VHH binders against p49116. Designs and how they scored, part 29

Target 1, 238 residues: p49116
Amino acid sequence: EGPLLSDTHVTFKLTMPSPMPEYLNVHYICESASRLLFLSMHWARSIPAFQALGQDCNTSLVRACWNELFTLGLAQCAQVMSLSTILAAIVNHLQNSIQEDKLSGDRIKQVMEHIWKLQEFCNSMAKLDIDGYEYAYLKAIVLFSPDHPGLTSTSQIEKFQEKAQMELQDYVQKTYSEDTYRLARILVRLPALRLMSSNITEELFFTGLIGNVSIDSIIPYILKMETAEYNGQITGAS

## First folded at step 15 (VHH)

Design b4
Fold by ESMFold2, fold request of step 18:
Structure b4 (fold): chain B 238 residues (1-238), chain A 121 residues (1-121)
Amino acid sequence: as target 1 above (238 residues)
Amino acid sequence: EVQLVESGGGVVQPGGSLRLSCAASGFTFSRYDMSWVRQAPGKGPEWVSSITGSGDVTLYADSVKGRFTISRDNSKNTLYLQMNSLRPEDTALYYCVKGGYYPWRKTFDLSSQGTLVTVSS
């Protein structure tokens, strides 16, 4: 009943830690990534269809797809975050770790392949010049994925995903009416998200979280934390 | 206006237990996530644990997970921290803080008196 997303779900404004330091460090990277994670989770929890699934389903769904949502967020906010600079800093740190022999060769190879895939994905999305409406629907398609193991209510989740796909199709056809293949070009990029490792994403962007908490434990917390306080944190009012 | 009063600290031997309490007033307690923060001698503040306003979800620093349990009683406007298997490294002044966990929050309102926990033989 009604559209899956409203205009309030299109707004996705990431606020970065200020000022940006001369040298990017683990604290700045982790704070920046954490702001994106919280923004992405609060975006998801604001959707009426998501709210309708119930708390246990919400947690299971987000645990299954958080890395894909986060990766879409990185692509959407790549310029605001200076993502290419962040990735370059991470690569430099990894090269130092190789020379110090602090990480196994297999792990370093896995991490470098992940960074390359992430950069390729973000570049391909930038080339398509994907707008805010398109990102919102792509994130909804990823969020309402019935394919993940262990989910309940998969029939309802599938119906919500179909609705997101329909609304994206309608939007693209109306807004880009002269570009017959735009939807197909956009959708062909989505399978790459399933190839991203959540374990490696956590290592790259969330090493240095206060208290060394895991993303797995933070997710249910973000989904149930008080929204009014979060909004105050975003404005810097406290 | 907002007041947080911690209690329950003391001196215990390693492996012992303590239960901290925090009486809250001056705000709608159930509408706020709450945290425990500690400060060891000569060190900066360290986040320990947080709990959602409803009490349904908890978070713990890795250093205390499995040993500490945060809880709340919204009918009594009280926050608790059950501390088991205490270690000398847990020696600190413990503060009750209004607000939840944020990875970017480095500054805490530690204007309350706190409650001192000392773990020593």
Scores: ipSAE 0.770, ipTM 0.907, lowest interface PAE 1.0, mean pLDDT 90
Fold by OpenDDE, fold request of step 18:
Structure b4 (fold): chain B 238 residues (1-238), chain A 121 residues (1-121)
Amino acid sequence: as target 1 above (238 residues)
Amino acid sequence: EVQLVESGGGVVQPGGSLRLSCAASGFTFSRYDMSWVRQAPGKGPEWVSSITGSGDVTLYADSVKGRFTISRDNSKNTLYLQMNSLRPEDTALYYCVKGGYYPWRKTFDLSSQGTLVTVSS
């Protein structure tokens, strides 16, 4: 059996709407987030091991971990996305809602804490200076997590996760040989992803989706949509 | 040249049903996701539903979920939209569109004639 990931899986290029407006409205945020979500899902689709699990298992996996994958994507693409600006815009929108008395105090607190956690996570990843290979392997580790409820083929999923971990370890040892504890420093960041609410993430980034569709409903669609069309959409060829 | 020809529209009473069809030609139908888009009088285009090339997965706007069913027959190069429990707000010109659901899509190719659905008492 060959490696879990190849160099093709390291490439993770997010295309942002251009130009970035001075005022980031809900649509801009949603479009940006949607592009990242689609990119993340198509990245997963490109992994042979992921394909080998079958459609039902794949759907279940992604439904379980999409928020974590999305968050890793945010961290990886933070500069390209101007994530700090996006988050600030979200906060501003939230403040407007507060002024209109649309949110309870408890809800405001929850949302603000979520934003804080998200920012801290991304900052921590930036501080570690995680490279493209490391992100790819981390995403794979998160994707092939066997500990989500309701999953089938958990043994196989675990195997793939272990493979991802091993390849990450080999890469880090090879690339960062003088930093003995780099692998550990990277891996200990993963639990922070589990602290984040998928519901809040969806509300913050995906409000205003065309047709008001849920992330839960769109996931199986992204996983089965024609890739040629998607590639055309992101490259502007269509 | 890509050609899409919609049919099946008409006048129905609230609660009624219609089945729209779209005959596709000029491209390999099965290799493309397809969508239905509608445009009500005085309003912009609204995405209604999408289906993957294989027909295995469907997606619906919240406004039509549970009432509309998108399907396709790749052997006939035909897209369908079964519309049940129709409401006055469903009144629109319905277009068949080559391509799937993309949240960042800014425009739809509505070059076809469409088929008119009118729901009124």
Scores: ipSAE 0.915, ipTM 0.961, lowest interface PAE 0.5, mean pLDDT 95
Fold by OpenDDE, fold request of step 18:
Structure b4 (fold): chain B 238 residues (1-238), chain A 121 residues (1-121)
Amino acid sequence: as target 1 above (238 residues)
Amino acid sequence: EVQLVESGGGVVQPGGSLRLSCAASGFTFSRYDMSWVRQAPGKGPEWVSSITGSGDVTLYADSVKGRFTISRDNSKNTLYLQMNSLRPEDTALYYCVKGGYYPWRKTFDLSSQGTLVTVSS
């Protein structure tokens, strides 16, 4: 069997709306987040091993890990997205909601902690100076996680995860041979992803989705939508 | 040239049902996701539903979920919208749109005539 990932899977270019407005409203945030979500899922679709799992399995897999993939995407695209500015805007919007007594004190705390964790995670990844290959492998590792409840073909998923890990290890050894513990430093960041609530992420970034659709509902759609059409949409050719 | 012709609209009482059809031509129908969009009087366009090119996956606005069913017959280049349990707020001009669901879409191509659905007691 060949490698899990190829150089084509390393490319992860997010196109942002331009220009960035002075005031980041809910729509801008949602658009930016949606573009990232779509990109992440189309990235997953491009992996032969992912396709080999079948529609039901790969849908379940993405439903289980979309938040982690999305978060890694945020970290990877933090600069292009001006993530700090987006997060600040989200906080400001939350402040308005607080003033309107729409949230309990406990909920406010949870949401603010989530935002803090998200920012810290992205900052930590930036400090590690993770490159495109490493991000690709990390995304593959979180994608092919066999320990989510309700998954089928867990043995195969585990195999793919192992391949991702091995390829990451080989890459790091080859590229960063002078840094013996780089792999370990990178991998120990992954647990932070699972401490983040997918529900809160959805509420923060995707409240402005057209039709008020859930991420759960949109996932299978993105996984099966026409790729050519999607490519046309992101390039503005339509 | 892309042509979309909607039909099946009419007047129905609350709780009633209608089936809309859209005949598509001028493009390879099966290679494109399709959507329904509606525009109520005095309101802006509202996305209703989308379906993948193959027809295997559908997506619905929360306002119509559980009541509407989008489907397609690629052999006939036709898009359908089965509308059940219709409500007065469903009253609108319904448009067939080439393309799927994209949250960043700014406008819909509503160049077709649409088909009018009126839900009234």
Scores: ipSAE 0.913, ipTM 0.959, lowest interface PAE 0.5, mean pLDDT 94
Fold by ESMFold2, fold request of step 18:
Structure b4 (fold): chain B 238 residues (1-238), chain A 121 residues (1-121)
Amino acid sequence: as target 1 above (238 residues)
Amino acid sequence: EVQLVESGGGVVQPGGSLRLSCAASGFTFSRYDMSWVRQAPGKGPEWVSSITGSGDVTLYADSVKGRFTISRDNSKNTLYLQMNSLRPEDTALYYCVKGGYYPWRKTFDLSSQGTLVTVSS
């Protein structure tokens, strides 16, 4: 009946660890990425359509799409995160790992190719000047993806995805009326997200999480945790 | 005034079990995620486990997963930690902490007394 997203779902403000260290390290990268992950999951849980699907479906959806949501978040927040600097630091570390033989040569090649694809994706989104409304609808399209294996309620999920697509279309046509092909150019970027490996994303951004917890185990926790305390954490109150 | 009082610590042999309790007062217990944090002698605090306010979802450090069980009874304002298959490395002062798991949290309010767990043969 009503719109899928309201203006409150457009706001997506990432708070970075402070201060930024002189030398980027695994801890800073992991803390920064974790803040984006929590922000993305709290964004998803705030959507009424998502809430209506129920807890088991919520967990299944997010487990299926978290890497795509995270990657969209990286693109949206690339400037505030200094993502190019983070990726450069990771590349330097991987080059040292070749010398030390810490990872297999095939694995390092896969990780480097993943970094290239991630950078190309972020560059393409920046060239299109994707705005906050467009990102919000793109994230909703990714979140409500009915074609992941093992999902229940796929017909309702598909209906929400179609609603997100319709609202994005209406927004783009009204806001960018001179750009006939903007919607098409935006949507053709999305298949690249399915090429991103969640395993490699965890290695790049989530090595050394406190307690060595996995992303799969954190997801149901974030979806159920107390939001009032989380909101206090992102304002810097300890 | 928030108060957290831990109990149930003691000396136990490797492989043994203990159940820690934390009595909470001065806040609406059920509306807060809760955590256990431990501190071994000469070391910094280590997050152990967290549980959501409702009690539905739990999270464990890899070092204790499968051996420890966090739980809560919101009608009694009490947080629990069941510790099984204890190891000498679990020796620490255990603290009940108001608040949940955050990967960026470096500091904890450890102003309570804690309860000492010693695992030795």
Scores: ipSAE 0.772, ipTM 0.907, lowest interface PAE 1.0, mean pLDDT 90
Fold by ESMFold2, last read:
Structure b4 (fold): chain B 238 residues (1-238), chain A 121 residues (1-121)
Amino acid sequence: as target 1 above (238 residues)
Amino acid sequence: EVQLVESGGGVVQPGGSLRLSCAASGFTFSRYDMSWVRQAPGKGPEWVSSITGSGDVTLYADSVKGRFTISRDNSKNTLYLQMNSLRPEDTALYYCVKGGYYPWRKTFDLSSQGTLVTVSS
């Protein structure tokens, strides 16, 4: 009955495409986001509790929560990614689309509200100075969410989530013993993740995917792809 | 040395079918994801499809999804591409490639001979 996560699950090293182009473009944004998505999915598949749920459950679970994991990854890696610069480039693109009359007013409003919510979430996490251990447990809590529709093994998923919550509680109490309300401040940030639209995230960050594949199609592939080649891509490409 | 030998190309009418094969040697085939990549005359390489090492999960470019089926037989070290409902825009030299799908990969090792597919009357 070991811990849910080991120290290897705390490491979350995002490597950005090199060199950075003079002007940010759809391809650079999509490549950067794709590296984060692959990192997040490989992080999830490396967890023994996740492996124990089986392939069908794994795919269903990640399809339900990938946007929450991705959003936590954006917050955790915001500095490395230069996320503020990426979001500014996206806003400029949207402003050009308005001037060219390419998008409906309702869609633009939805996208701008999503960007604002994302900025607020990342800012709130930065203000709390969330550390790598806390991020790892928060990601585990959102990964093992038993309340998504269509899941099997929900009792086991709930037990893993409770274990992640207990381990986060233990960590915060030991590491931040003089900050009485830190756990509560951290946990109240999680509901905002459920309000993030996976459809809009895909539009913002994944429009330039090679082959025009959907995230729903890529997820089961990443969960089963050969890890040795992926590790070589990180080592040789980063 | 890694060797990939494609076959099964030819001339076919629109709406027709072809099955491509790729014989692999020089590596442990089942431990690698595999891909099909095509190159139309005067154009750059285009990723078509990928399959995991186990063969359990497949991924397709939107332009071929529903018409093409990638498969593998790990006991024969062979990769396949079943192409149905072929269109003139599918005309290209088809290559099998060692390695899977990555959204950032735009270069491919196309040192093999490939197999030519021509869709016309």
Scores: ipSAE 0.711, ipTM 0.887, lowest interface PAE 1.3, mean pLDDT 89

Design b4
Fold by OpenDDE, fold request of step 21:
Structure b4 (fold): chain B 238 residues (1-238), chain A 121 residues (1-121)
Amino acid sequence: as target 1 above (238 residues)
Amino acid sequence: EVQLVESGGGVVQPGGSLRLSCAASGFTFSRYDMSWVRQAPGKGPEWVSSITGSGDVTLYADSVKGRFTISRDNSKNTLYLQMNSLRPEDTALYYCVKGGYYPWRKTFDLSSQGTLVTVSS
C-alpha cells in the first residue's frame, strides 16, 4: 500500500469571517468553531484509509476523537482564528454567567481549568513550532486511535495509526535531522488531549449551534454531506 | 433555473399531523443536501431539518426532533417533511431549501412561495 497521507492532506486552511468584529459574541465563536469542526471532519474524509473503515466505524471513530482533532485544529489555526481573543471572549461570557449566579463554584473552576488547558496546549504547540506535515500526522495518529471504547475494526485502525507514526518519524528524521529528540517532544504532547473534556469543549465553543444541535448528532451528517456543496460554502463564506 | 415548489400545508389542531412535499427542478437533486426552513410571522427564518444528498443521514433542530421526519425520493426529485404532534409554535411558512446544514449560514434562500402550516385550536 501507499502512504497514509499525501501532500494534499497537509493543507489545512481555515476560512474565518472577515473582518473580525470588535466584540466576539457567542454566535461568532460558534461559527468559527463550526468552520474548524467541518474542516477537520472533511479532512478526515479525504483520507483513503479513513474511507476504508466504513461509515459506521468512521462515525464511531470521529465521535470518540473529535475533541482531540478539534483541539489540534485550534492549535494549528490559532493565528488565523485569533484564538487568544476567542478564548478571552469565552472567559468574558463565562464571567457574565458567573455574575448571574448561573454556575456553581465547582463548575466555574472546572471550566476555567479547561480553558487554561486549551491555552497551555496551544501555546506548547506553538513553542514547538509544529509544521503542517507534523500536524497532519498528529491528527492522523489521533484519528486512528484504536483504544476508544466501542470501536470496531480496531486491528485495522491500529494499523493505520502505526502507519501514521512511521510516516511522522520518517518526516521528522528527514526534515529535522539535527534534532534527534523532536519526535519524542512532539508525541509527548498528545496525552494532554485525552485529559480535555469533550463536553466542556462543546459547551464553550458550540453553544448556540443552529437548532441547538449536538456535536454527536452533527458528526454523521458532516461525514456524509455533499463535499462539493461544502466546498462551495467555504469559498463563498470568506 | 432552480425551482422549488412546496405543498402540503394547511390548518391542523394541536397534536395533528401534516406531510409537506417539495418538488425540485433545475438541478441534479441527488447531488445536493436539502433542508427545510420555516418562518413564523414576525420572526426570522428558523432551520428545521436537513438531509444528505443520498438520504442516508438526517439532522433535526432540537425543537422538532422526535416529531418531524425529513426524507427524500431522488427518483422523483421530491423532498418530504412528515410533521407529527404539531404544536402552535410550529405555525409558520415552511420553505424547501437547496443546501444542507451550515452553522455559519447568514441567510436562507426563501424565494419560493413556501407552504403555510397553521396549528391552532
Scores: ipSAE 0.914, ipTM 0.959, lowest interface PAE 0.5, mean pLDDT 95
Fold by OpenDDE, fold request of step 21:
Structure b4 (fold): chain B 238 residues (1-238), chain A 121 residues (1-121)
Amino acid sequence: as target 1 above (238 residues)
Amino acid sequence: EVQLVESGGGVVQPGGSLRLSCAASGFTFSRYDMSWVRQAPGKGPEWVSSITGSGDVTLYADSVKGRFTISRDNSKNTLYLQMNSLRPEDTALYYCVKGGYYPWRKTFDLSSQGTLVTVSS
């Protein structure tokens, strides 16, 4: 078979609401996050290997890794999203909850640590100056992770992950030939993704989701929805 | 021209059931996700449920999850909403909408007449 990813999978353009309001409310944060989530899922859908896994496997796979995929998306789109501003806004909103005594001390700590981890991860990726190809391959590596519990077609998933890793390696060797250890520096960032709670991410970014639907429930929908309307939505045509 | 015609609304007591239908024409029905949206008196539109073009995947607002079922018959170009265990807060004008669930959507095309559902004792 051909390569796992093509140049078409490198493009990852997030459309943000414009203009950015002076005050980032929960709605704005949720919309921004939702756009990224949809973009990430549609990106996955565009990969032939992903399609080859079948609907059930695809759904399970994305449910297992959506937080990591989303986080990579945050890193990749940090500038366009003004992620630091969004995170600051989230903290401000949390402070309101704190003042209302709605959160335990332990919960506050967990949430703040999560925000810190998100920021640190994104900063670390920025420092590495990860390019679009590298992000695409990293997302693929994360997507095709066979080590999540309950997955079917584990061998096939593993093959795809290996293919992604090989293609990343080839790309880095070709593009950054003078940086012998670039691949290693990039890959060692991936474990940080596993330290992040999907539940906390969901609570921070998706609290204002229309209908209060869970990410778990929306994933299969995004994976099967018609793409024509979505494409119209992201281009502003609809 | 896209045309959506809702039917099946009425007055029902709390705990009752209704089945809404939406007849679609003017487009290839099976190629579009469809949604139900409702608007209660004095409130803005509220997304209720969506279904993919193939009908394989559904999505529900938490407020109706477990009580409402969205379905479609592509051979008949018809969208359905089975509403069980109805509550007074379900009282609204229900609209069939061409298109799926998008969290960033600010407005819905409610150009159809809708069908009124009233839940009262």
Scores: ipSAE 0.916, ipTM 0.961, lowest interface PAE 0.5, mean pLDDT 94
Fold by ESMFold2, fold request of step 21:
Structure b4 (fold): chain B 238 residues (1-238), chain A 121 residues (1-121)
Amino acid sequence: as target 1 above (238 residues)
Amino acid sequence: EVQLVESGGGVVQPGGSLRLSCAASGFTFSRYDMSWVRQAPGKGPEWVSSITGSGDVTLYADSVKGRFTISRDNSKNTLYLQMNSLRPEDTALYYCVKGGYYPWRKTFDLSSQGTLVTVSS
């Protein structure tokens, strides 16, 4: 009965591009978001249970859940990233697009609703004061989601998710023994993640990736890339 | 120490094909992701494609996807780029680069000679 996660999976240190510009631009936002995406994928690939599922299952699983995992990362790193400032800059850019008639009114409505949902999710997580252990288990619950279509090994994925839920329960009971409803309050935050659009997330945070590469194309690459160079690129994140 | 020697460039008609090679030495080739980068006249470097150390996974810039194929032979310490359906805008000096794709990587080690590809009418 070994644990699903070790203490090394609790560490989640995001490094921002330096220096931070006086006025945020699309390239700074895309680089910052890309660093979080790579950190999240390397976090997932380091988990022995994830490794045990095999390469094809790993790729399918992450393609299905990357947006939810990324959104949890945004919430966990919201202050380091200055996420509210980034979202404000995006909203101001949308105003310019309206005046120049570049986007449809329906698309702008969808994007504004997504930004609202994202900010409310991050605020609710901050209000609950979710700690690093809790975030690690929440990310594992999201990663090992058996209910996405097209997955193989769904019974094993479900068993890993149940193990993540049990370990979160044990942690919360041990660490927050006087807060009877903390686990329930934390878990009811997760359904909001399913309402987040991966299409809109990619538009908001990943416009201008070098080579115009899609997130779906990058995912299998990140999962198989050599980690030694990555660790050198992200000094202090390892 | 580390040495990368590109070859296989030349002059070709639009729609034609070329196969580039890169002989690697001075490092354990199979333990490194590898990339192709090109530089057109008067332009900055442009990432083209990357491949994982094992060769299992490849990644392509949208501008070349479906036309170019990156591959490697770890027993020969050689990286390849098969270029099909070539266009005039593919004209560039092509470099083999040690290291993989990173969205924030803005500089490349282009100290090798590269191999020139010219696509002309």
Scores: ipSAE 0.733, ipTM 0.896, lowest interface PAE 1.2, mean pLDDT 89

